# VH-VL binders against Large ribosomal subunit protein eL31 (rpl31e): the designs that were tried, part 27

Target 1, 104 residues: Large ribosomal subunit protein eL31 (rpl31e), of Aeropyrum pernix (q9yd25)
Amino acid sequence: MPSEGTWVYVVNLRRVYWGRRTRRAIRAVRMVREFVRRHTKADEVVIDNELNNYIWSRSREKPPARVKIIVSIREEEPEEGGERIRKAVVRLAGRKLRPGRYKG
Key: E = the ipSAE of ESMFold2; O = the ipSAE of OpenDDE; V2 = 0.75 times the mean of E and O plus 0.25 times the DockQ between their complexes.

## First folded at step 11 (VH-VL; framework fv_ciduvectamig_arm2)

Design p6 (from p0 with light chain S27D; at its last look DockQ between E and O 0.59; V2 from the best seeds 0.00; counts 0 for: pae E 3.2 > 2)
Fold by OpenDDE, look of step 11:
Structure p6 (fold): chain C 104 residues (1-104), chain A 124 residues (1-124), chain B 110 residues (1-110)
Amino acid sequence: as target 1 above (104 residues)
Amino acid sequence: QVQLQQSGPRLVRPSQTLSLTCAISGDSVSSDSAAWSWIRQSPSRGLEWLGRTYYRSDWYNDYAVSVKSRITVNPDTSRNQFTLQLNSVTPEDTALYYCARHDYDSFGYYFDYWGQGTLVTVSS
Amino acid sequence: QSALTQPASVSGSPGQSITISCTGTSDDVGGWDYVTWYQQHPDKAPKVLLYEVSNRPSGVSSRFSGSKSGNTASLTISGLQAEDQADYHCSSYTYDSTWVFGGGTKLTVL
C-alpha cells in the first residue's frame, strides 16, 4: 500500500469492451476508481474532470484501452472527530511520465 | 519558445461582451498535453482563474463557478489561438486579463507560459 | 471558489531570510501537492518559482524553497536580494479541477 504521495499508474481498460457498448465509458471510469482504491486503499477517490473527459472523449462506447493516471494520496482528518480518511485524487498523466512513485 | 500574444479591446461598456484573443506560437491549441486558460488580476480580487479549453480527442472546457454563466473559452485551430468571451460585464470585471498554458507532461498543473496581459476596463 | 490566504506584505533586509505563508483548506493548498508559487514584478506576468510545493524550474535560484505543513504552504527566500522585491502569489489546483490563488504578498526589500 503506497504511502501519501504521488504515483503514476497505467490502467488497462480493455475489459470494458467485453460488456455492453453503451456502458463501456461508465465501466471504464469505475475500473479506474476501483483500481485506485485497490492500490491505494483510499476511502475516497476523486476523478479529475480532464481524466473523466478523456475517458468519454471518443464516445461512451469507445473508451481508451489504456490510461495513464497520476494518483495523489492524502490522509485527512474528518469533521467532528471522525476517523481519518485516506483520499486519492486521480488525474490524467502525460505520455512522458513513467509509472512509479514521484513524490512521497 | 512558447509565446502567447493577446489582443482585443481594452474598453468595454457595462452589459456588453468582453472579447479577447490569445495567439499561440511554439505549441498547438490542440495539443494533447496542454490546456489553455484565461486568468485575470485585479487589486480587489487578486489573481483569478476564469476557465480553460483543451483537446483530448475532443474539445473540453472548464469554467470557474464565479463566471460560468457568462464565460466562453473557444479554440481556433485554424489560427492556433483561443478566445475569451465574457458576457454582461460590469465594473467588477475590470482587470488585467492573461492567457496562460499548462502542460501535464511534467505534472503541469501550473501555468508556465503567460500572455503579456490585457487591461480591460469596464466603464460607461 | 475560495482564495488562499497570504499575508498582504512582508519585508526584509538584504541577506535575510523571509517566509511567505499560503493557507487554504484541505480541498486546495492544504489537501494536495499541486501548490505553485509565482513571482511577479511590476508590469510583468507571473513567473513560476516553485511548483508542487518545492520543485524549482530551471533557472530559478536555489534561494527559493518551499514546504507545506497541514493546510499551509510556505515560500522561503534566503539571502534576500534587491531583485527579490516583487509580488508573490501562491496557487493550487483543486479537487474540482480549478485553480485558486492567494491574495498575493508584496515583498519589500529594505
Scores: ipSAE 0.516, ipTM 0.876, lowest interface PAE 1.5, mean pLDDT 90
Fold by ESMFold2, look of step 11:
Structure p6 (fold): chain C 104 residues (1-104), chain A 124 residues (1-124), chain B 110 residues (1-110)
Amino acid sequence: as target 1 above (104 residues)
Amino acid sequence: QVQLQQSGPRLVRPSQTLSLTCAISGDSVSSDSAAWSWIRQSPSRGLEWLGRTYYRSDWYNDYAVSVKSRITVNPDTSRNQFTLQLNSVTPEDTALYYCARHDYDSFGYYFDYWGQGTLVTVSS
Amino acid sequence: QSALTQPASVSGSPGQSITISCTGTSDDVGGWDYVTWYQQHPDKAPKVLLYEVSNRPSGVSSRFSGSKSGNTASLTISGLQAEDQADYHCSSYTYDSTWVFGGGTKLTVL
């Protein structure tokens, strides 16, 4: 379980097409968050605007079937003095990057 | 190697629209791995990012809050260029304007190629 | 005024080390690891010195190093040389998918 670093993943979003058509893009964004939480154990996931725009780009009913993402993970001390949290920040990856570990 | 070449008028009257063009060679304005920004520099404000345009299945823009109501950044795919339109200018918009690129295939979000700069003066 | 706070100027003698700070918020410097330092000589466009807080592009001396703690990033220049006299700008990506810059720091090598 990596503590900090940068990874590239491909997220399969095909499952969103099983549910209601009008909520597919909303569900696709949630699936990306769930994927990141599951694979990185992040407490907090931040999705970059460009990734969100890409998922919504054709319509709320036709999200892409797969999306390549870059996830940067770090641990932070909260402002209120609680325990350290794992934060993942997620952006859209360019097509040339292969999945895998890149830094950390 | 990517090159950015700027053009446009260097003197603009207050209340009018400032318009600049940035021609791209060595890359495409519609590249799905890059984005295209305008940045300006003045003694009073230093460097200031204004906005960008980028293509990700469709065209999108992001703009700085300080200029969001006045700015438009548009691509021109047929000429491989992108433009800045800044409406209702005042002398405070006098600055050295740069166009710049950033690459989505890198892990950092930084501006790797810059145009030569265009000093635009807003005065009557 | 700039969104990120940098000292207006710093100075040092050849061979010494200096540090330039860049303070933002939890939405920018504290939120992403996309802090970049640019070096700018007179009449030139800015040039990337460090990206992703501490990474050096090819051709940048190991005398330049970077770090971040909380909402503050730092650029350290070791072994100052006359050629280091320039303006230094920090920038950060934000949670609004925009960039913010510091006001710039003028480094004088004495």
Scores: ipSAE 0.368, ipTM 0.784, lowest interface PAE 3.2, mean pLDDT 85
ESMFold2 (binder alone), look of step 11: mean pLDDT 89; pTM 0.898

Design p7 (from p0 with heavy chain S37N; at its last look DockQ between E and O 0.71; V2 from the best seeds 0.00; counts 0 for: pae E 2.8 > 2)
Fold by OpenDDE, look of step 11:
Structure p7 (fold): chain C 104 residues (1-104), chain A 124 residues (1-124), chain B 110 residues (1-110)
Amino acid sequence: as target 1 above (104 residues)
Amino acid sequence: QVQLQQSGPRLVRPSQTLSLTCAISGDSVSSDSAAWNWIRQSPSRGLEWLGRTYYRSDWYNDYAVSVKSRITVNPDTSRNQFTLQLNSVTPEDTALYYCARHDYDSFGYYFDYWGQGTLVTVSS
Amino acid sequence: QSALTQPASVSGSPGQSITISCTGTSSDVGGWDYVTWYQQHPDKAPKVLLYEVSNRPSGVSSRFSGSKSGNTASLTISGLQAEDQADYHCSSYTYDSTWVFGGGTKLTVL
């Protein structure tokens, strides 16, 4: 489980093409969310609007087969004395970025 | 190298439309690794992000809530530029306007190249 | 749209170290990991100094460093020089895919 920091991942989304065409983009976003949850153990995953748009860019039937993402992880103290939550913010990574840890 | 060159009227009457253009060199307005932004600066409000346009197999726009109802950011691929249109301006829209690039090939989320700025005064 | 809070002004003598704070609220925390610092000289566009709290782009002096504690990000300038006299702005990318800025801090080198 990654510690707090920033990580670059490549998420394979090809599996969405095995399903119904009309739901491929929705499923792709879900796959990204679940991927991040699994790898970061985040309680909350926030997908950047630009990343979401990229996934939907071609159509709801033709999401990208792969997506490179930047995941920022932070543990936050909740208000009102609640439990600490682990939050992951996911954004689109440029082609030049390499997978791996970028910031601790 | 990347350069952003701004142009447009510097004086706008109240209720009229503010229009600015940002010409890009050294990069493409349709780059799939960039977003093109408008930011303004005033003594009263400081720096304020207004909106952006970017191409990711399709064109998208994001706007600040404060100006969303009045703002349009449009790309022009033929001239490799993008524009700002702000409708129904008031004196509160008087500011120094900047266009700026966000490069997604970089690690950070920041604006690396800026236009020279355009002071736009809204006055009757 | 919410703004980050910066001191209006700070001052220091050459060679000193000064710190500029940037404080957000929980609603501004959308950009807790995306804090950017800009330097702006008169009649110039802002120039990035630090991004994501403490990272320096190429060409930025090591005299500039950044940190964060809670909802407050800090820019530290060590070995203060006359050319450091400028306005400094903090910014943050938000969860709703926008940018927010602080009010700016005027740094005077005495």
Scores: ipSAE 0.430, ipTM 0.868, lowest interface PAE 2.1, mean pLDDT 91
Fold by ESMFold2, look of step 11:
Structure p7 (fold): chain C 104 residues (1-104), chain A 124 residues (1-124), chain B 110 residues (1-110)
Amino acid sequence: as target 1 above (104 residues)
Amino acid sequence: QVQLQQSGPRLVRPSQTLSLTCAISGDSVSSDSAAWNWIRQSPSRGLEWLGRTYYRSDWYNDYAVSVKSRITVNPDTSRNQFTLQLNSVTPEDTALYYCARHDYDSFGYYFDYWGQGTLVTVSS
Amino acid sequence: QSALTQPASVSGSPGQSITISCTGTSSDVGGWDYVTWYQQHPDKAPKVLLYEVSNRPSGVSSRFSGSKSGNTASLTISGLQAEDQADYHCSSYTYDSTWVFGGGTKLTVL
């Protein structure tokens, strides 16, 4: 994966329905975070409120079956030196955006 | 294409509630591809984002910390508009108020349509 | 005090290039790439000039360019024209899912 850039993904969340109903929205957010870490190798994932609100929109028991996201990857210099940190910032994507690379 | 038309009183007394309305044409306030914002401008503070309302299977709001305790932004789907209510105003709330849209279907994530602006004066 | 720091004013002669800075923090300008520049003429609403740091909407001259390094974004106007005399505002999305603006920069074309 390029060191920086912006991508649109669709994340399948259907697996959260296999577990306990009361934890489905929590698991859905965790699945998004893990998806982003796996696909971008980010050290840190920041999830926008709008995306979180969409996942929780109906209840903790009824997250959406899939979600389209925009992921922006950037590298950040630690304040006291060391390796640059890969940070992914994640926002809800509009339904008309196609998956793929958009910048970087 | 999309047009935002503002209305509301231009003079408000201290301690009262400032109320403004933004009527939408060419789009829907309940569009799950947009968010509806209030922004104000004054000589001392410049542009200042106040808050937004948006629909994503349910209605949500996000507010600036500086006004969070005093602000509400409400949609009105039957009239296709949204409102700003700012409680307990002081002269420091005197500003030119704008409503604005940003569109989630575009990549850009910026305010693409603005209302005409409403100068609100808070004074005795 | 505005959340993002811009110079209060800048000036240039026709044909010159000028640059306006916008400095924030790692939680806004340094965090998201949603940095936007707005141009505002007197008695008009702001108009998008650049979005996502450096992208131009349709109809915006290629004389306007943008960049970002660390917590500072820059707007450069090349080939300065009289019509460029206006106020320029930067904005950034934040990690708190809010928008912040700079204090604005008044550009005077001499």
Scores: ipSAE 0.408, ipTM 0.820, lowest interface PAE 2.8, mean pLDDT 86
ESMFold2 (binder alone), look of step 11: mean pLDDT 91; pTM 0.932

## First folded at step 13 (VH-VL; framework fv_ciduvectamig_arm2)

Design q1 (from p1 with heavy chain R101K Y109W; at its last look DockQ between E and O 0.57; V2 from the best seeds 0.00; counts 0 for: pae O 3.3 > 2)
Fold by ESMFold2, look of step 13:
Structure q1 (fold): chain C 104 residues (1-104), chain A 124 residues (1-124), chain B 110 residues (1-110)
Amino acid sequence: as target 1 above (104 residues)
Amino acid sequence: QVQLQQSGPRLVRPSQTLSLTCAISGDSVSSDSAAWSWIRQSPSRGLEWLGRTYYRSDWYNDYAVSVKSRITVNPDTSRNQFTLQLNSVTPEDTALYYCAKHDYDSFGWYFDYWGQGTLVTVSS
Amino acid sequence: QSALTQPASVSGSPGQSITISCTGTSSDVGGWDYVTWYQQHPDKAPKVLLYYVSNRPSGVSSRFSGSKSGNTASLTISGLQAEDQADYHCSSYTYDSTWVFGGGTKLTVL
């Protein structure tokens, strides 16, 4: 199972243009969330406001074709106890930051 | 090399608007790899992040909850600057005000460039 | 949002190790790894000492180290020197896409 840590990914969002125009930005955000779940096995995914703003920036119909993200994975104890969950928090990465694993 | 130069009045009367300007050299205020913040420091509250402006295909802001109702941070692309406006000030807004930059192309994501600071006194 | 809690002051003798704590919540220190420590000497702007909990930028002594457990981050200074006498501030990113700071800690080197 993947350890805690931080990764930089490039997510290809082009496929959202193959569906309904009015839902492209919503599907782009969903695609990022699903990408992160798949690649990190996170139970929960939190999308930072800057990343959301970037995806919606031109309109709901014109999301960016690619987005570079930074994903931090943490194990967190639920508020009331119970099994620890694997949580991913995701923010927008700068364009020059290389994909790969970062430990801090 | 990025440099931040601050300007603005050092004395503001209560109930008025505090306005400060931060001029940027060595980078663009519209860089989609940066965010531009105002941070203040006082003996009673220490450092306090107030808000930021950033360009991600359009302009956006995030503001600290404590000042959200009174603050505006605006870019000025023509002069390569950004400004702070803080409305309805009281003596509790007396502080040393800094502008600062985040660089998003490095992993670090900390305030790596600071202005020289402007001590603003709010009094009658 | 939440304030980060730091001790108001700490002191130590030259050569000693000291630790400064910074306590937040699960939505800031506990939720993100963007915890930063700044050193500030009188009349100067803050300077970064540690970022991402424990990383040192170029030019920062290996005497400075950092860690985090739960909602509390720690800055440790080993081999205290007179020049370490300064104010120390922690900061964290939050789930509301804001930054928060601690109240600051004045370190006195005895």
Scores: ipSAE 0.549, ipTM 0.845, lowest interface PAE 2.0, mean pLDDT 87
Fold by OpenDDE, look of step 13:
Structure q1 (fold): chain C 104 residues (1-104), chain A 124 residues (1-124), chain B 110 residues (1-110)
Amino acid sequence: as target 1 above (104 residues)
Amino acid sequence: QVQLQQSGPRLVRPSQTLSLTCAISGDSVSSDSAAWSWIRQSPSRGLEWLGRTYYRSDWYNDYAVSVKSRITVNPDTSRNQFTLQLNSVTPEDTALYYCAKHDYDSFGWYFDYWGQGTLVTVSS
Amino acid sequence: QSALTQPASVSGSPGQSITISCTGTSSDVGGWDYVTWYQQHPDKAPKVLLYYVSNRPSGVSSRFSGSKSGNTASLTISGLQAEDQADYHCSSYTYDSTWVFGGGTKLTVL
C-alpha cells in the first residue's frame, strides 16, 4: 500500500456503461472513490470538484471511459482516545503526468 | 507568453456591484488545461482566493465560501477574457484585486501568471 | 484568520541564511504536497518561488529551497541579498477545492 505522498493512477470507468444510462456519471464517481479506497486504504476519500465536473462534463449518460487522477495521501493525528485517520484527496491529473509516485 | 491585463472601475459605492475584466493573451480562456481565478489582497486579510472559471467540455465555476453568495466569475470566449462581479459590496471588500492563471499539466495548483492588479476602493 | 500561519517578519544580514515557516492544520490543508511559496516586491504581483514544496520554476535562484515536516512547510533563503527584501507568502490547495494563503512574512535585509 502506498505510504503518505502523491500518486498518479489511471482508472478504467468503462464498466459504468453496463448499467442504467441516467446513473452512469454517478457510478463513475463512485468507482473512482472505491478505486482509491482499495488502493490507498484511506478511511476518507475526497473527490476534487474539477474531477467530479470532468466526469459529468459530457452528460450524466456519457462519463469518460478512463480518467487520470492524482491522489494525495495523508494521515491525521488522532483525537484523544481516537484512531489515526488516513485521508486521500483525488484530483484530475494533467496530460503530461505519468502514472506512478511523485515526491515533493 | 501568457499575459493578463486587468480593467475596471477603481471606486465602488457601498451596496453596488464591483466589476472587473481580465483580458488574456498567449492562451485561451477555454483551454482544457488551464483555470482562471480572481484573488484579492488587503493589509488586514492578506491574499484571499475568491473564485475561478474553467472549461472541461463544459464551463464550470468554483467560489470561496466567504463570497459565494455575492460572486460571479464569467468567461467571454469572443473576447478571450473573464470577468469578476461582486455584489452588495462593503468597505471590507476594499482590496487589490488580481486575476491569475494555473495549469494542471505541471501540478499546476499554483498561480503562475498574474494580472497587474487593480486597487478597488469601496467608499461612499 | 489565515488558515496558514507565518511569522509577521524576519530579518537577516547579507550572506546569511534565513528560514520562513508556514504552519497549518490537517483540516485546513488539502495536502501539504501542494504547498507553494510566492515572493512579492512592492507594487508587484506575487511571483512563484517554489511549488510542490521544493520545486523551483525556471528562472528562480537555487538560493531558494523548501522543505516540509509534519504540518509545517519551510522556505530557506541562503546567501541573503538586498534584492531578497520582499514579502513572502505560502499557499496550499485545500480539500474543498479552494486555495488558502498564509498571512505573509516581511523579510528585511539589514
Scores: ipSAE 0.245, ipTM 0.807, lowest interface PAE 3.3, mean pLDDT 88
ESMFold2 (binder alone), look of step 13: mean pLDDT 89; pTM 0.902

Design q2 (from p1 with light chain V29I; at its last look DockQ between E and O 0.58; V2 from the best seeds 0.00; counts 0 for: pae E 2.7 > 2)
Fold by ESMFold2, look of step 13:
Structure q2 (fold): chain C 104 residues (1-104), chain A 124 residues (1-124), chain B 110 residues (1-110)
Amino acid sequence: as target 1 above (104 residues)
Amino acid sequence: QVQLQQSGPRLVRPSQTLSLTCAISGDSVSSDSAAWSWIRQSPSRGLEWLGRTYYRSDWYNDYAVSVKSRITVNPDTSRNQFTLQLNSVTPEDTALYYCARHDYDSFGYYFDYWGQGTLVTVSS
Amino acid sequence: QSALTQPASVSGSPGQSITISCTGTSSDIGGWDYVTWYQQHPDKAPKVLLYYVSNRPSGVSSRFSGSKSGNTASLTISGLQAEDQADYHCSSYTYDSTWVFGGGTKLTVL
């Protein structure tokens, strides 16, 4: 995986429906964050408001079964020094965008 | 392709509510591929993003901190338009107001279509 | 929130190259790659020149190019022409899910 760049993924969230109904949207956001960590090795994941709103769009009990995301990866020097970290910033992708690499 | 046509009063007294309308052609205000913003421009502050409305299974808004206590942006699906309401205006709200669109179907994240602009003066 | 810093004005002669800078913070220019440059002629709405730092929309001349390093983005106009005389604005998406703009740069073609 390149050190920086932009990718589009589709995340399957159907497994959130296997657990407690009242926490499905919370778990869906967590699943997106963990998906991004696994696929990009990011140390830090930032979720954009529009993506969060989409996941909560119908209620905390009815998150979408799948979500398309666009992920931008950077390696940055942490604000307090230390080794470089991988940061992922994530937004909702339009439905016409194909999964894959788009920049970097 | 997409066109944004603005309308509304150009002179507003202090403490009144500024109301503007943006009519959309070539797209739908309820498109799940777009979002609809108001942006203003003044000589002293340049361009300022004020807020947006968008539809993603339900309607949502985001507003700039500087105006969020006074602003409302509402869609009107029957007329395919969206409105700006800015309450309790002062002369500092005098500006050229634009409506604008951004979309989700490209990896660009920018305002691709703009209205013609409406100069609103707030004065006694 | 964060404001982007641009020079107030820049000038150049026809045929020369000029560069306009846009400096922000790690929460905007440095945090996202959603840097956009807009051209604005008098009495006109802004028009996109570059998006995602360096991409040109269809119909924009290859004379316009963009880059960024750290918290600073740059617009370069090569082969300067009289029609390039306009205001130029940079913008960035932020970690607060908002947009910020630079103060604008007036380009004068001598």
Scores: ipSAE 0.454, ipTM 0.817, lowest interface PAE 2.7, mean pLDDT 86
Fold by OpenDDE, look of step 13:
Structure q2 (fold): chain C 104 residues (1-104), chain A 124 residues (1-124), chain B 110 residues (1-110)
Amino acid sequence: as target 1 above (104 residues)
Amino acid sequence: QVQLQQSGPRLVRPSQTLSLTCAISGDSVSSDSAAWSWIRQSPSRGLEWLGRTYYRSDWYNDYAVSVKSRITVNPDTSRNQFTLQLNSVTPEDTALYYCARHDYDSFGYYFDYWGQGTLVTVSS
Amino acid sequence: QSALTQPASVSGSPGQSITISCTGTSSDIGGWDYVTWYQQHPDKAPKVLLYYVSNRPSGVSSRFSGSKSGNTASLTISGLQAEDQADYHCSSYTYDSTWVFGGGTKLTVL
């Protein structure tokens, strides 16, 4: 399981085409969210607007078959009496980036 | 090399619309990886991001909450430029306005090229 | 939107090392890796010094370095020179797809 930091993944979205056409883009976004949750064990996953828009860019019926994403993982300090929250923010990755871990 | 050239009125009356243009050279307003933003600077508020426009098989905009109800950022592919419109201005909108680019292929999500800046004064 | 917190001013003598801090809140953690430092001379637009916390663009001196710990990013300038006298701004691309900036720090070289 990845620790705090930044990771680049390639997510296969082809499975969304097996379902209802009008919901393919919505399912694609959900698939990205679930992918990140599974890989990072994040309690909260935030999808960046640019990434969301990219998935919807062709139409709600034609999401991309694959998407390269940047996942930033950080744990928030708990509120008084609360538990630490693991948060993941997902962004669109540049074409030049390779999958793997990136250190700032 | 990318260059951004700003133009527009430097004096605007209260309640009117502030309008600026940013002409792009060395890149395309419809670039597949670039995004085009407006940022302003004032002594009281420092640097403040206002909004952006970008093309990813379709045109999209993001705006800062503070100006969302009054701002419009529009691309012009025919002239390779983008514009800022800020409606119902007040003296609080007096600032040095910059256009700027960021490109997500660089991974940084930072503004690598800036216009020369335009001081816009809101005064009656 | 929340702003990042910077000291209003710092000073140092030529040859010294100085550090400028930039502190955010938990609401900015989603974009905290995307910390950028800008240098701004009078009557000039901001220029990128560091991006992604510690990466230098081409043409930026190795005297500029960056780090992050918790909710605080730091810019360190070693071997301080007269030309380093300028305003320095930190910035972050946030989880809500916006940019936030610090208040800026005026660096004076004595």
Scores: ipSAE 0.805, ipTM 0.929, lowest interface PAE 0.8, mean pLDDT 93
ESMFold2 (binder alone), look of step 13: mean pLDDT 90; pTM 0.922

